# VHH binders against q9gzu0: the designs that were tried, part 15

Target 1, 229 residues: q9gzu0
Amino acid sequence: MGDPNSRKKQALNRLRAQLRKKKESLADQFDFKMYIAFVFKEKKKKSALFEVSEVIPVMTNNYEENILKGVRDSSYSLESSLELLQKDVVQLHAPRYQSMRRDVIGCTQEMDFILWPRNDIEKIVCLLFSRWKESDEPFRPVQAKFEFHHGDYEKQFLHVLSRKDKTGIVVNNPNQSVFLFIDRQHLQTPKNKATIFKLCSICLYLPQEQLTHWAVGTIEDHLRPYMPE
Short names: E, the ipSAE of ESMFold2; O, the ipSAE of OpenDDE; V2, 0.75 times the mean of E and O plus 0.25 times the DockQ between their complexes.

## First folded at step 10 (VHH)

Design f22 (framework vhh_nb_b201)
Fold by ESMFold2-Fast, scan of step 10:
Structure f22 (fold): chain B 229 residues (1-229), chain A 125 residues (1-125)
Amino acid sequence: as target 1 above (229 residues)
Amino acid sequence: QVQLQESGGGLVQAGGSLRLSCAASGFTFSSYDMGWYRQAPGKEREFVATISSGGSTYYADSVKGRFTISRDNAKNTVYLQMNSLKPEDTAVYYCAAEYTFTWGSDTYTYLYDYWGQGTQVTVSS
């Protein structure tokens, strides 16, 4: 009948079917893979539930199961996710690139960002990548602190540490991508820069192996076309 | 409830040594990575050293070769042995606990939001 558990299972089956169809359609139209994105608005007033309209469905073959896991682990409606997957993703903006050196905790880790702009500035998508050391030494991947709570978006942070004892996975996965939150309280910067980091406190999963180009700049430079005056 | 308590700070002359200790409680210490951070006057808190649950260590370039991090899981304590101290090592030193998890093909480290109160290290010249 229409109980919540039965509806969720039916919605997940339809979601899988639509993901397969979209992957085939996008392969014909795009000379690159589409990425799976979850964009969540900061400071939601609801503590236990959130609206699926804040999820942006951009698909890749490698990350279909991550969408399904994210939907499964949420207390929100799956019906809206199916509606979003029916949208024409060919209207997505090209990604913007940035390489950033960070000193928030005195760390010399270099982080790379790709920003997908939106008309609504609150829905700016921030892709964070760890930059690998290119020397004769093994990669030193950056690990990120992650503090996302379902229904509570107000505690967002970014702390980065070099990996220690999982070198086998590190060496075998130089294309690490992460979910990140930017902790504005740890940024002792001018308000305009703190605001930019707040706009980038949206998480997204993306494999680095899809990226062939890197650009160096500030977050301000990359967000300038999408910032209100 | 997680508690971290630092000790061992003090005043020392350049070229001297100090040993810091951090006693931990309220979590399974042996499962966590432990780290030391410091904050000099007018600067942000900076990374100093970390030690994994398995004993692997990583150091900031500024302290490599002079500082040694170690742990004693039976005593739930992490240590920082500081040798060849310089005036620029003057700072409040903080202990932190980290938890690692895996998501897909990626590994993430949680910094526990519980810091010790810090211990002051002052190096005179």
Scores: ipSAE 0.000, ipTM 0.104, lowest interface PAE 17.7, mean pLDDT 48

Design f23 (framework vhh_nb_b201)
Fold by ESMFold2-Fast, scan of step 10:
Structure f23 (fold): chain B 229 residues (1-229), chain A 125 residues (1-125)
Amino acid sequence: as target 1 above (229 residues)
Amino acid sequence: QVQLQESGGGLVQAGGSLRLSCAASGRTFSSYAMGWYRQAPGKEREFVATISSGGSTYYADSVKGRFTISRDNAKNTVYLQMNSLKPEDTAVYYCAAEYTFTWGSDTYTYLYDYWGQGTQVTVSS
């Protein structure tokens, strides 16, 4: 939006003010925690779910407060946010892949992170919250589709299905799967059983025991098709 | 990694029957829910039927009682038996692989871009 016309500037300022109010009200309506789980192939085990690296930012603030503040303090353009809310399929930047070892904590497994810029994470969070807020039926699933590129000829999609109480993001990538969960419930998990990621100033909470328990007999079987061969 | 190939379409008279097949690649076929969708000219793709990894089936109201979805995990194939065909069943039929996971007591289904190329079904009156 580079139009110098004063009438367009006035219209844009009005839309920006309205979108800002909507983003702030979304943050006030929901108390939640965000989770990330990674799927990585293990040669010795058929585990489909790998948790977090030892290198975790230490959080001193309430986790929900930090996540909601991250949404409010987004550096994401208001014009881009308006466009985001109007599209059926939203474009993301190509993600970065980073491998880390856990051998320092007695685990020899290597894990891969799929990393998006802060603005892309905020697009995902803001779109899901907007669709939950606009849902007229309690607990009705809401959907969002995100497109990104991984190489010259490939396009991939994140298909997101969410409810006001729970949500997940599954990467359309047969070599790797990433699960991102947003849970409206406040969990009282001891810090030694909780892991926090920080991606572009957004802090994500991972309750390790709950994800391990949930994976037993369910997520492992369902994630097998998406693991590298 | 996942590839789907439909077959069995063709021209049939109203009241006739066709059996569509969808061959899937991969040792993990049994972990997928499999679905059939159709698209008539100038319209969006419409859900027809699905079968879970556990064998539970669900049908669109427009085909309920006439169509049967089934799977053969040994052959990595899903089938759609279409009986009592009507002219309004004329469409390209697509096979899709669906991923389902559970969070607590809730089940979530994610449709990926694992579609076949489609097979044409034409029902004459």
Scores: ipSAE 0.000, ipTM 0.119, lowest interface PAE 16.3, mean pLDDT 52

Design f24 (framework vhh_nb_b201)
Fold by ESMFold2-Fast, scan of step 10:
Formats: C-alpha cells, sequence, structure tokens
Structure f24 (fold): chain B 229 residues (1-229), chain A 125 residues (1-125)
C-alpha cells in the first residue's frame, strides 16, 4: 500500500470527484450535458484518460445514431463510454477519424455538442452538448477578432457558430480548435459569458497558454472583456 | 526545464537521523504539491509522504511519527526529516511534484511524472 501507482490512482480519484462537482454545478445552471476528460501521457505514445463525463458521443461508422441514442436514452455506461473515448483519443490523428469529427461538427442539426479536433492533445478532451432538439436552421460560422489582456492577437480568431436558438463559440490556436455550443439565451448575461470562457479555458488547457481575460462577440452581442473570478 | 534534485542521503546507524532536501526549478513551486517516495532493491517504488501547496501533510503508516515532511517556498525546496531510522528504511528516496491546474477560481492537484534522480539512504544495524 502506498506505492506510486496506488497514490496516483488516489490523487486522480480525488481530482475526478472535485471536477465532477464543478461540472454538475455548471450543467445544472445551463441545462446541458457535459463531458470532460483530461488526457495525460503514459509510456511511449500512450495516453491515459481522467474522465468526468456521464455520457459520451460514440465515434464509429454509426456515430451519429449512437450519439443520439446515448443522449436520449442514457444507454451508454461510464465504463463503455470511457473505453470508446480511449480508442477515439488514440486514433485522433488518423485521417478517417479527423474527417468524421469535421462532418459531425459541420453537419449536425439534431444535437448541439462540442468536439476537440486536435492532433496533439496532451491535457484535455472536452465534449459539451445540449439536450436533443429538432431544428431546421443550420449552424453558420461568424468570425470575430479578439483582444487579450497582454495585447492584440490578430492571428488568433474567435469563430461564432450561430442559429436561431443556439450559439457556438470556436477558439482558434495555430494547431487547435475548440467548438463550444451553448443555448443562445444563456449568452445574453455577463454571468453566462463568464461561464463560457471558463469552459473555453479548460478546453484550451496548456500550462504556458493560460489567458487572464478574453473579449468575445456574437451577432447580437457587443464585444465584452471577460475576467475569470 | 523542470528539474528536481535530491540531496542529503548517506549511511547512518539504526536509531539515527537524516534530513533529505529536494531543490526544484523550472516551474512555480508554491503551486505544486510535493511528495517523497522510496524504492528498495528489487521492489517497486512506494509512497512515503506528501505536502500540499497549502501545507497539509499525509504519511505512510510505516513512517508516521518518525518522518516529517516540510517545504520552504522561498527556497523552492521540500524536506524530509527522518528520525529513528530502521534497516527497513534502506532505499533510494525520490522527490516528486504533483501537477496543479486551475478551473475558474478553484485550484486542483494532479499527480504528475516530475521525478528527481533519487538519493541513496542506507541504515545499518
Amino acid sequence: as target 1 above (229 residues)
Amino acid sequence: QVQLQESGGGLVQAGGSLRLSCAASGFTFSSYAMGWYRQAPGKEREFVADISSGGSTYYADSVKGRFTISRDNAKNTVYLQMNSLKPEDTAVYYCAAEYTFTWGSDTYTYLYDYWGQGTQVTVSS
């Protein structure tokens, strides 16, 4: 007892419990389902997952049907979802998998969710999605320039994906993208905007790339500085 | 670059004392939880003690009451004071850093693979 592997497992279990409480608080406030996983390196070219989610979209040949089934029926167990996500993360650099993620993000009109289309994930995989809802309006990208506390980052862009009842935010870094979908009404208040940026900060977690505040806009909102509490 | 460097090991008689030090560089030391582990010949590494960024300590049952872990954030150093040493304490002692990350205003710790090279402690009967 007390060997390094046992202590790491205990530390991860404590961290998971703390993050699960925070995730539940956010999910309850905004009435959406949220999956968060932290990816860390283990051995050569292998990654281990620290998972907080209760429901995960399945990335297979029938991924869209499986995602919808999982969201609607809660048929996916945590263990089954974690196994599928581990395979998903391992194959994230495969061309076939990247193509599927782009199609899911760009084409879905049946559910709103966030995927992390990265080639070099080290710390985090973030999946956020709202409840199933039919809509005949597709998402469309809206690009806005934004400013960071330490100066203007003209080569970094915030893309807003919007439709009548939903708004998504895309934050671009040179080798990374994060798509964040949240109910449009929740973006109208300063508190909701702060919550969105906290989620974006989690999804963009790289120790040296932490930003202190952001400015963001939507079609209906003015650009506003954001400072995490 | 992240580096952990242990010192203070050596040969000591049973019942004696040693103080180990671990100097850290390349990261914000005060934000990390720090730990000590040990490995006897032919055995897996085992946990000895850790100290949180806030100063809370936890010890393995085999060393509780004999060992004390402490830290000095101004010197980026963690210490292990070892008293009443026994031959069973003979091992290479390793310093480790536990990764910390922030979500909003809350700070969380995560055990990470930052390890020192180790320092040998030998306790003779």
Scores: ipSAE 0.000, ipTM 0.188, lowest interface PAE 11.1, mean pLDDT 49

Design f25 (framework vhh_nb_b201; at its last look DockQ between E and O 0.38; V2 from the best seeds 0.00; counts 0 for: pae E 9.1 > 2, grease 25.3 > 24.2, SAP .704 > .668)
Fold by ESMFold2-Fast, scan of step 10:
Structure f25 (fold): chain B 229 residues (1-229), chain A 125 residues (1-125)
Amino acid sequence: as target 1 above (229 residues)
Amino acid sequence: QVQLQESGGGLVQAGGSLRLSCAASGFTFSSYAMAWYRQAPGKEREFVATISSGGSTYYADSVKGRFTISRDNAKNTVYLQMNSLKPEDTAVYYCAAEYTFTWGSDTYTYLYDYWGQGTQVTVSS
């Protein structure tokens, strides 16, 4: 029933519904682990490195429509369309740390904090690792580099690339918001003679290219050994 | 499932030697760095030694020249040869799988949550 054009429209609507349903499950296909390094202006201080886990990728709604237009004018398979949607992940979430997020910075749990400008941190570097969720394989590094220079937020740059099992994530948009959630972590480096670093839990939220304040109070006390002041 | 099983601990006199073994299963052993950690009563777990998938080794200063880490990829086993033992070496010894990555000139190592039950080493004074 209906002409060929009506059948094409029904087929496209059915494909759209299937893509939406599969899109909602893509966040569950792989595990992420992030390591965030703070580089301080004072050379005598060691770089601090923190681990964040349970980061979930989010796809933009605009790319769904762009992919569906491409499929209508091409012979792309449903799986190829899903891979294209995953290639343009512009936002990462860390659900376990979302209880007290703010536009600039926040903290997890019931920690007291005060927003204030940070001028002692030269860079923040984020390293991203991924693993297929059903896999017992170790996390593998992706080429991920978030560099935020305190006092030069207009020139921040973001490099996040992953092609895990061809499901991939790609974030190379300097205007995109970034969520950084940091937890207590044990880390060792050869230069530190196998010293284990134990660091506090903190939470950072960077709205697009602006990072003006940091959480202070309880969190600052935990970070004091890594601060130049 | 990933499994690590330590063995070879025991009681030894100061100046003596022990060889610890860690048998691994459930993952591609040859692709991982392997390490030994120890925990003395009332203290945190501390790093002892690591060996990369390529065979490069690194030691804590307290054990350099006395301990030797090695691996046998055909047997999925990592070893710790402990010589010139001191009372301060008394601890439960654990093996662990590690992941190492580099950023700039720095190399960082983290542990997976794959731990064996450990093996007790006691060095009498």
Scores: ipSAE 0.000, ipTM 0.135, lowest interface PAE 14.1, mean pLDDT 50
Fold by ESMFold2, look of step 11:
Structure f25 (fold): chain B 229 residues (1-229), chain A 125 residues (1-125)
Amino acid sequence: as target 1 above (229 residues)
Amino acid sequence: QVQLQESGGGLVQAGGSLRLSCAASGFTFSSYAMAWYRQAPGKEREFVATISSGGSTYYADSVKGRFTISRDNAKNTVYLQMNSLKPEDTAVYYCAAEYTFTWGSDTYTYLYDYWGQGTQVTVSS
């Protein structure tokens, strides 16, 4: 009767056309789960793993209302600009996340994570899972990689230190798939005053079609490398 | 296509004055904060001054009282008036457009939005 991948693609395209007629986003048709792992440089040390409490999708068809306008405008070639204008993209915001560690005692900073000054983190890894809202099937990992290496965000933080008027900062990884929302605070003790950069939220930026491309495995399979002690 | 073009750099003697301009195109100029940065040879780029879309200004401590940032939204241009120049002000000066937005109750700035090509300022003693 035909190629199953071709039928799947055609069905997906028809759904996209219907959603556009109703002014709705494809992302609105999915449930999401997202996890954030802070991977340490020391191999024997397990990651600090967090679960996002609510994943908020935003469709970015209207560039002027888009917090990621820089991604589209960073393209200076006509060919690159035409390709970006033809894409439907989605922003997945993670405004609140919580630690998955069960053994943290006496600390009230469970939901806040300091990124700088420190030198023990190798990278931030975001793990994204989705399913259709009407489905009874388990969540599956989205076939995309979301990583932000320490060296890449530290350079941006050091640049920001020259700007004493900044309170909130957004930085992105080189391929513009992960955006970190950062709060700059001055920590004062009786002896010292120090600037810290604390992660407030993460936004993942991806083409809308990636929402239906899943990798193999369960949430548990993909979380296992990052599970804390 | 976004463009920021600096002009007005040059050689001046210490104590002199210079006025930099940055002409902008390809975006809604009045909606962006505009800033000046500078980079001396062998040093990292550093902040000089910023002016918000609403006209509020902020200056680095090293230039406060000597430099004035201003904007003309009708001409899509930001200016840096530099008075009482010192040899330490010698650098390439860059114009930047910084996009701001609100998320929750906080305002955020996306620092790596748009940058100019730079103009050389040299202050002899």
Scores: ipSAE 0.011, ipTM 0.436, lowest interface PAE 9.1, mean pLDDT 74
Fold by OpenDDE, look of step 11:
Formats: C-alpha cells, sequence, structure tokens
Structure f25 (fold): chain B 229 residues (1-229), chain A 125 residues (1-125)
C-alpha cells in the first residue's frame, strides 16, 4: 500500500476527477506552482524551502450542490463550505511537497513536517505561481500573501493538546487564507506522554477574482529570500 | 443563524457537581462533534471533552472519571456532567461544534466551527 501522502494524492485526484466530470472551474484553466517556506526565528538559520509536487485547484462556487449534497461534504465543514461559496473562493490543495535542497542526498524526499513541539519556526510562507494552461509563458507570482505565523497555529495546537482522539485537525490563519491539515500523534513512553503535531498538507484559499492578479518577478526572484545557499 | 448557548454554570463547593448544557441551533447538529473547552484566568483555553456525531467520547486526562459528556440530538443539546469538582476546575466553560470529515484515508476535525459565549464555573475550596 502506498505511503500516506500517496494515498492522499490519489484521493484528491479522484475527487478532482469527479468534480471535473460535472463542471469545469476557472481555476482549472491555470497551471499552478507552489512553494512552502518554513522561516525560522533565528535570522542566521536558512529557511527550509519545499516545492509542492502537485497543486490541485477546486473552485467551490461551481460545485455548490456537490459540496452541500454529499460529494464534498466529507471534505468541508458546513461553515467553511458556506463561507467559501459566499466568497467565491478557489481552494488550492498541496498534498505533497519536497525539499528544495539539492546539495544533500536524501533531502529531495517528500516529508511531513513537524510543527510542534518546536519553537524555532517563525512562520510558514506559501508562494503561489500560476499561468494560463497551454501557455508558453513563464509562471507568474500570484498577488496574494499566504502566511501562517507560529503563534497563531500554536495557540490552536495548545487548545487541543489534551485531546486523545485519533482524528487529524485542520487549523487556519486569522485571515483564512492558509489551512493546515495536521496529524496528531500521541506518544506514550514509560516516563512521559508527548503529543506531536505533524503537517500533512496545506490548502490555500484564493478569491476567484485574484486568479488573474499577478505580481512582477520570476519564480527565482520570489524564492531568493528563502533559497538555501 | 448559528447559535451555541451554554448554561448550568455557577458556584459549587469542592467535591460538588454541576451539569452544563449547550443548546445548539442554526446547523445540522447531528453531523457535528460537540466539545467542551475551558479557560481559567491567565491560562490558555484547554480541551475538556468531546463527543463525536456517532457518540464516541474522549476526555482530557485531568477530567477522566469525573466528567461525562453526552448529547441529545433530538434536543440539539450537548451536556457535561461534572462530578467531584476541584478548585482547579474553575474556569469559563465553552461549548464548541466541530465538523469531522474524511479526506482520503484520513479523518480530520475542523476546529472551532462554532463557539458559545461560555458559562462560568467556580469551585470553592
Amino acid sequence: as target 1 above (229 residues)
Amino acid sequence: QVQLQESGGGLVQAGGSLRLSCAASGFTFSSYAMAWYRQAPGKEREFVATISSGGSTYYADSVKGRFTISRDNAKNTVYLQMNSLKPEDTAVYYCAAEYTFTWGSDTYTYLYDYWGQGTQVTVSS
């Protein structure tokens, strides 16, 4: 059986395929690239930069009935679904990502990132790039800010630290642009009990009208601050 | 409009009991897990108990054996029976509705879909 990330990818692909059979979304007219940077509090510490293997867009406004009637009801909360529909927001799912470090053998592997217990991360930054499908033009940076600060997701983690149920959790930044899918692991040793929060996947929320809003610069220009030496 | 309204809080002596209620409206109650959280002065809000849509219950270690969470779907109400109360249980208790969903092979809970305003519980020594 494939690794958890593989299974997630397959599930997302199936969902996307099902949605596509019914309606095409505006987001489907674009190719997307996404990078994830874990910025550390120590200024001397280089950011950990990851490239998303595949970005999966889902336009919620085109799938209202599916979302509400059961096609996507297992993927969204009622509140989230309603909010997404009202805001005409596209979801950009990033189920898998790989390290951008090419200088170290083995660093190119897809990995789940431990977010807690650790306090060295300042924020998670997602960089999104897009272009029209079948275009020979380079990817352009989407003019949107996707940041999730440590204090914001830690607060949410601490609220559920004592929970022992087996479900993962979804947390979001204050502006509801970045959603983190988190695996909670409860570890029991003879001496201690520990809880680990591991990042499994990310979903970006982008208003539909911003799909064509691009900033200036290349991918390299925007990645430069986060690039490993 | 979504609404969660807690009730049943108050002052109680150590060793005493209280029963909290949370009345829900404005959403499909039966589809949500219901949870109780509490926040003591100067402390972060912490998980107390949850009951899934299917009736599975989980408790914080600090309240296991003393607290019982239950729900009545017909009344759209979740309850927290609190026995053997301790001064350390003093807090504002909040009711939360949390939607649980499956993504691929994994099950997730969307935290804090809906919150109540809270009810004060004070346990005196």
Scores: ipSAE 0.330, ipTM 0.696, lowest interface PAE 1.2, mean pLDDT 82
ESMFold2 (binder alone), look of step 11: mean pLDDT 81; pTM 0.803

Design f26 (framework vhh_nb_b201)
Fold by ESMFold2-Fast, scan of step 10:
Structure f26 (fold): chain B 229 residues (1-229), chain A 125 residues (1-125)
Amino acid sequence: as target 1 above (229 residues)
Amino acid sequence: QVQLQESGGGLVQAGGSLRLSCAASGFTFSSYAMGWYRQAPGKEREFVATISSGGDTYYADSVKGRFTISRDNAKNTVYLQMNSLKPEDTAVYYCAAEYTFTWGSDTYTYLYDYWGQGTQVTVSS
């Protein structure tokens, strides 16, 4: 009844049109660029640990379709996801958020915004808002692993994807793993877990209820309209 | 363990040709972009050419029209065909696995940290 496939196609077409307008609006009003990054695709073998097989590049020609795919794979509704995207972009320029972001030292100053829609535990899809600079270094995934605790929820492991050594990336439990890309190598050392927790909150990779339990300061204040009460 | 092994370098006279090969192991070769870089004595390492997983190619202006990059996914090998060689092409040539993000006209490239020993190309005047 009702032809759900036709309604979904119509909703996706409307979202595509709105994302096209949003891209134009961001280009006109802000010096930020939106891109979708796939961090890694795992190669599964029945008798082996997961292997990192590839980093998937951002698709310029299919940018809208990649965003639509991420939204479809998310627990968010299409309309709710679009509303969140609009509000988050506007809130980046709120004086309070800008002041607190400027005052945060380290990794959080390197990123303007991340929105992550997903339901698939085997895949990571990030929507990044980043200010492009003429002198930016090539994008560099760096690997560093931290264990952290939050509330009554299970332990999670934060992987900052960059290469300080030549060790390959092996993921044994992707369900508990959070991954973060950077476009510059000047990260704070692993000793500054508070900065890393704030940066991880920007990713919105964790379920909303888990994010609420450890997000603090600038990131918690910025995201409060979207967080459970 | 990721390994890249370059071969095919040598001594050649100006106007001559060489074909370089890079054999790769320890990763899913077909999923990565592959590039060639070179370093002359007393100079920084410079980009030469890259080929995406989909087969798209990009060249440094200094080699465009003279060099051709290609790949054979069945053999996990990337090639650099060098024609019309000049003395200024003299360098150690290195193979690299790459991640490439493209947005508009901007390209972000990550070089895998694994490099081979390189292969020496010497072009006599």
Scores: ipSAE 0.000, ipTM 0.116, lowest interface PAE 16.1, mean pLDDT 47

Design f27 (framework vhh_nb_b201)
Fold by ESMFold2-Fast, scan of step 10:
Structure f27 (fold): chain B 229 residues (1-229), chain A 125 residues (1-125)
Amino acid sequence: as target 1 above (229 residues)
Amino acid sequence: QVQLQESGGGLVQAGGSLRLSCAASGFTFSSYAMGWYRQAPGKEREFVATISSGGRTYYADSVKGRFTISRDNAKNTVYLQMNSLKPEDTAVYYCAAEYTFTWGSDTYTYLYDYWGQGTQVTVSS
């Protein structure tokens, strides 16, 4: 004896499970787009939400080649790349910001949060790989699961990278947004480009529409210290 | 807002063909996997076919070799070409847009899973 609403939910969940099994069995053969964000992480504290491993990249060979070609074929500077992006900056109020910071980074320090439009992911990726090459360090994706709690709205957001137990497969999502989390202290050494990206972690974000209500400025306002002359 | 609208259903005799269309709006169509599902009277909704954003196709065993799924990103439309139709293909056919990913043993489905209203296909004997 179940209620009709529970039965409908169970039926939809069974249908989704059937699709998941089919996609998973063929996951390594799916063509997918790579979506990334870069996050500055405090070295001292390891969050339970982060697992750094010698792991399988989310990128397919064709996506990696396209990104590298873009970097080679274009004069990528931070300023030039950012001038082409839509401007969207989220300045979070202290209580909500405190929760997101602890959940994502495992850090007690306050950070600014920058939200990039999903349509400009290619430009963000090119920018990130340009700086990775300048840093002389290997770019390593991180397997991670993140959860955000929104105070007054009691909403949760999930962030997922590649699986540890298999080649990381994440299917396309056009409604993903790219995050840049910046430790405010890093803004005091703006011309050290190698340092800026040395501790980047890759994450994917699945935003809810209420996140746009927190946008209060432009991307250049937060990234000016990192821009070239 | 997001809309999926199916068309092309109808009454056809066994052995005949139909082509279903699903017109999409309100989201970046080229980035979604698109699928067709069907529900016969008194049965659960079942998977029919899917096409990835990159064009890879997958079919239920019951329709393999008879149905072909395709997409036109310029027109924001997904199609299902149904050949050699059988009475057991009689159902309401639904178009879907879906994003699903897994981490460990958990599976997550993004709230942008979208469904159309369906189109009736009836195959007479």
Scores: ipSAE 0.000, ipTM 0.107, lowest interface PAE 18.6, mean pLDDT 47

Design f28 (framework vhh_nb_b201)
Fold by ESMFold2-Fast, scan of step 10:
Structure f28 (fold): chain B 229 residues (1-229), chain A 125 residues (1-125)
Amino acid sequence: as target 1 above (229 residues)
Amino acid sequence: QVQLQESGGGLVQAGGSLRLSCAASGFTFSSYAMGWYRQAPGKEREFVATITYGGSTYYADSVKGRFTISRDNAKNTVYLQMNSLKPEDTAVYYCAAEYTFTWGSDTYTYLYDYWGQGTQVTVSS
């Protein structure tokens, strides 16, 4: 009672309470996972040049869970992952969803990205920027990697796996959506060069009740968007 | 309101030296990598050098050992020290704000559309 041992226990309990709050904050950071799928409507081309009419992000909790179930399955493959993405984006890329974008007042922003070719002719690195409602930074850099096969670009699906940035900053805005528009006349798959493109994007703040989460993140090396012919 | 202003270009004889400067404003300079690019007449713009916010430097093979990139965060300025200049170094030199990251064994650099007007470097025979 009131001895040094008792005071030491009180100090330890206060430290434990502080660590609990810190662990809760860190758990929020490390429990951050979101997927965005981009849907490209292409015409068949023998060259790396193609037409893109619209890029619409598509993501729900159910869509994310389906991908995670596939990853945990011992039969997981890149082709299986792409098939799951294709099914879900077709369901959500309904005409009503496209018309909703036209009728919604959102923030229109100019974005820059580059297509950065690798020595491997089929690899392009695209860096995307997204603005978050509560961020003092206007944009956060993210990485997306596009891989193209020579010939038919009829169908392209790309997912972006949302990750924390390297500094551990929490990127948390589940109520923001980003729609990208690419000018078909200026879209090329560059070969041995970096090309800077201007994109027009629409940022939407979606109600939480819609269960739609939007974020941009990095594509992992082991996840290739593969287009089997 | 992001602005990049290059200076220090000019005419120099082969084997000579020049120091280019790029003054930046309108963004948090210390949080960005900064790079130098060049464009010769009739050629595409090519990478020259970059310096990360942490001070790591990367160079094109054509300039390694001859050029040195550095930065002064207190002055929001990036520099390119160019030694042993060759006629093939003749180009307009541009400064760019960048974001550099490593993924697997490769390093990628994002260029913001924050370019200056450029500064002309001409190296005579």
Scores: ipSAE 0.000, ipTM 0.111, lowest interface PAE 17.4, mean pLDDT 46

Design f29 (framework vhh_7ocj_1)
Fold by ESMFold2-Fast, scan of step 10:
Structure f29 (fold): chain B 229 residues (1-229), chain A 125 residues (1-125)
Amino acid sequence: as target 1 above (229 residues)
Amino acid sequence: QVQLVESGGGLVQAGGSLRLSCAASGFTFSSYAMGWYRQAPGKQRELVAAITSGGSTRYGDFVKGRFTISRGNAKNTVYLQMNSLSVEDTAVYYCAAEYTFTWGSDTYTYLYDYWGQGTQVTVSS
């Protein structure tokens, strides 16, 4: 096959390996649903507009195949590698959390992070939470343009509307496109604080400086009840 | 590297006017909300004016009707037109870039906040 088809096969193999590690980390531990979808960028488009094509249930027997079906869909390309995803990722010896809140132009935005190192078997470093004002509308995939810039690196992120019982964060960049939907009910009322420590995220490619900012920046206490002991 | 460079500050007499400019580089200017803040000695930094990527504006109560914020996306520049200046407007004025997007009726703001080094405005009698 040609070079572009070879790149696609390589990207799918790397993605499949990461999904298997995530499945093993969560194997039969939680009675809740998690959703992962992949957001693709059109290679020839100079604009940073992206589209969420599909939301796929993760906590099923066939979740990895359902996700890979979405990844194989059509005109977009996913270019990422495990080596690149870990290159600029902060390595932490203990769990960290950060909450970011901004009051601007009559609105407030909250983003919550819990970051922890993973062993070399899992290669998973963080869990991301995004909280915003709830909408009475059903969840709808949206197109949006966002840009993160830190040092010499640039990343593009999408934001989506959520349903009352869910929140999510969308990340789209040259190395990986993914978003997570997390059942907020389990995050609001966990039976023990150690539960969230067992939640794993696929390694995300972010500049080390950006992750350091999130990990050691100003922290609000609203995530303290969910920190591992 | 992201940079915000303010200009246009200086000494002006009460009742006069000044136009501040903030030239931005290192990010996609048109996607960011831009704001002007000020800080007088011994006081907290306060919002003077803000403009979203979509062009919606907001002003601090002390400057409504006197100041106008605008943006030129082609020049990556945000402006603050200051009219009817008073001694109470004396402060260091800072340009800020805020990551913002809008969906439906909701506006969301995220990482990053970039700040300029500030420009001094002094109003004399």
Scores: ipSAE 0.000, ipTM 0.108, lowest interface PAE 18.3, mean pLDDT 47

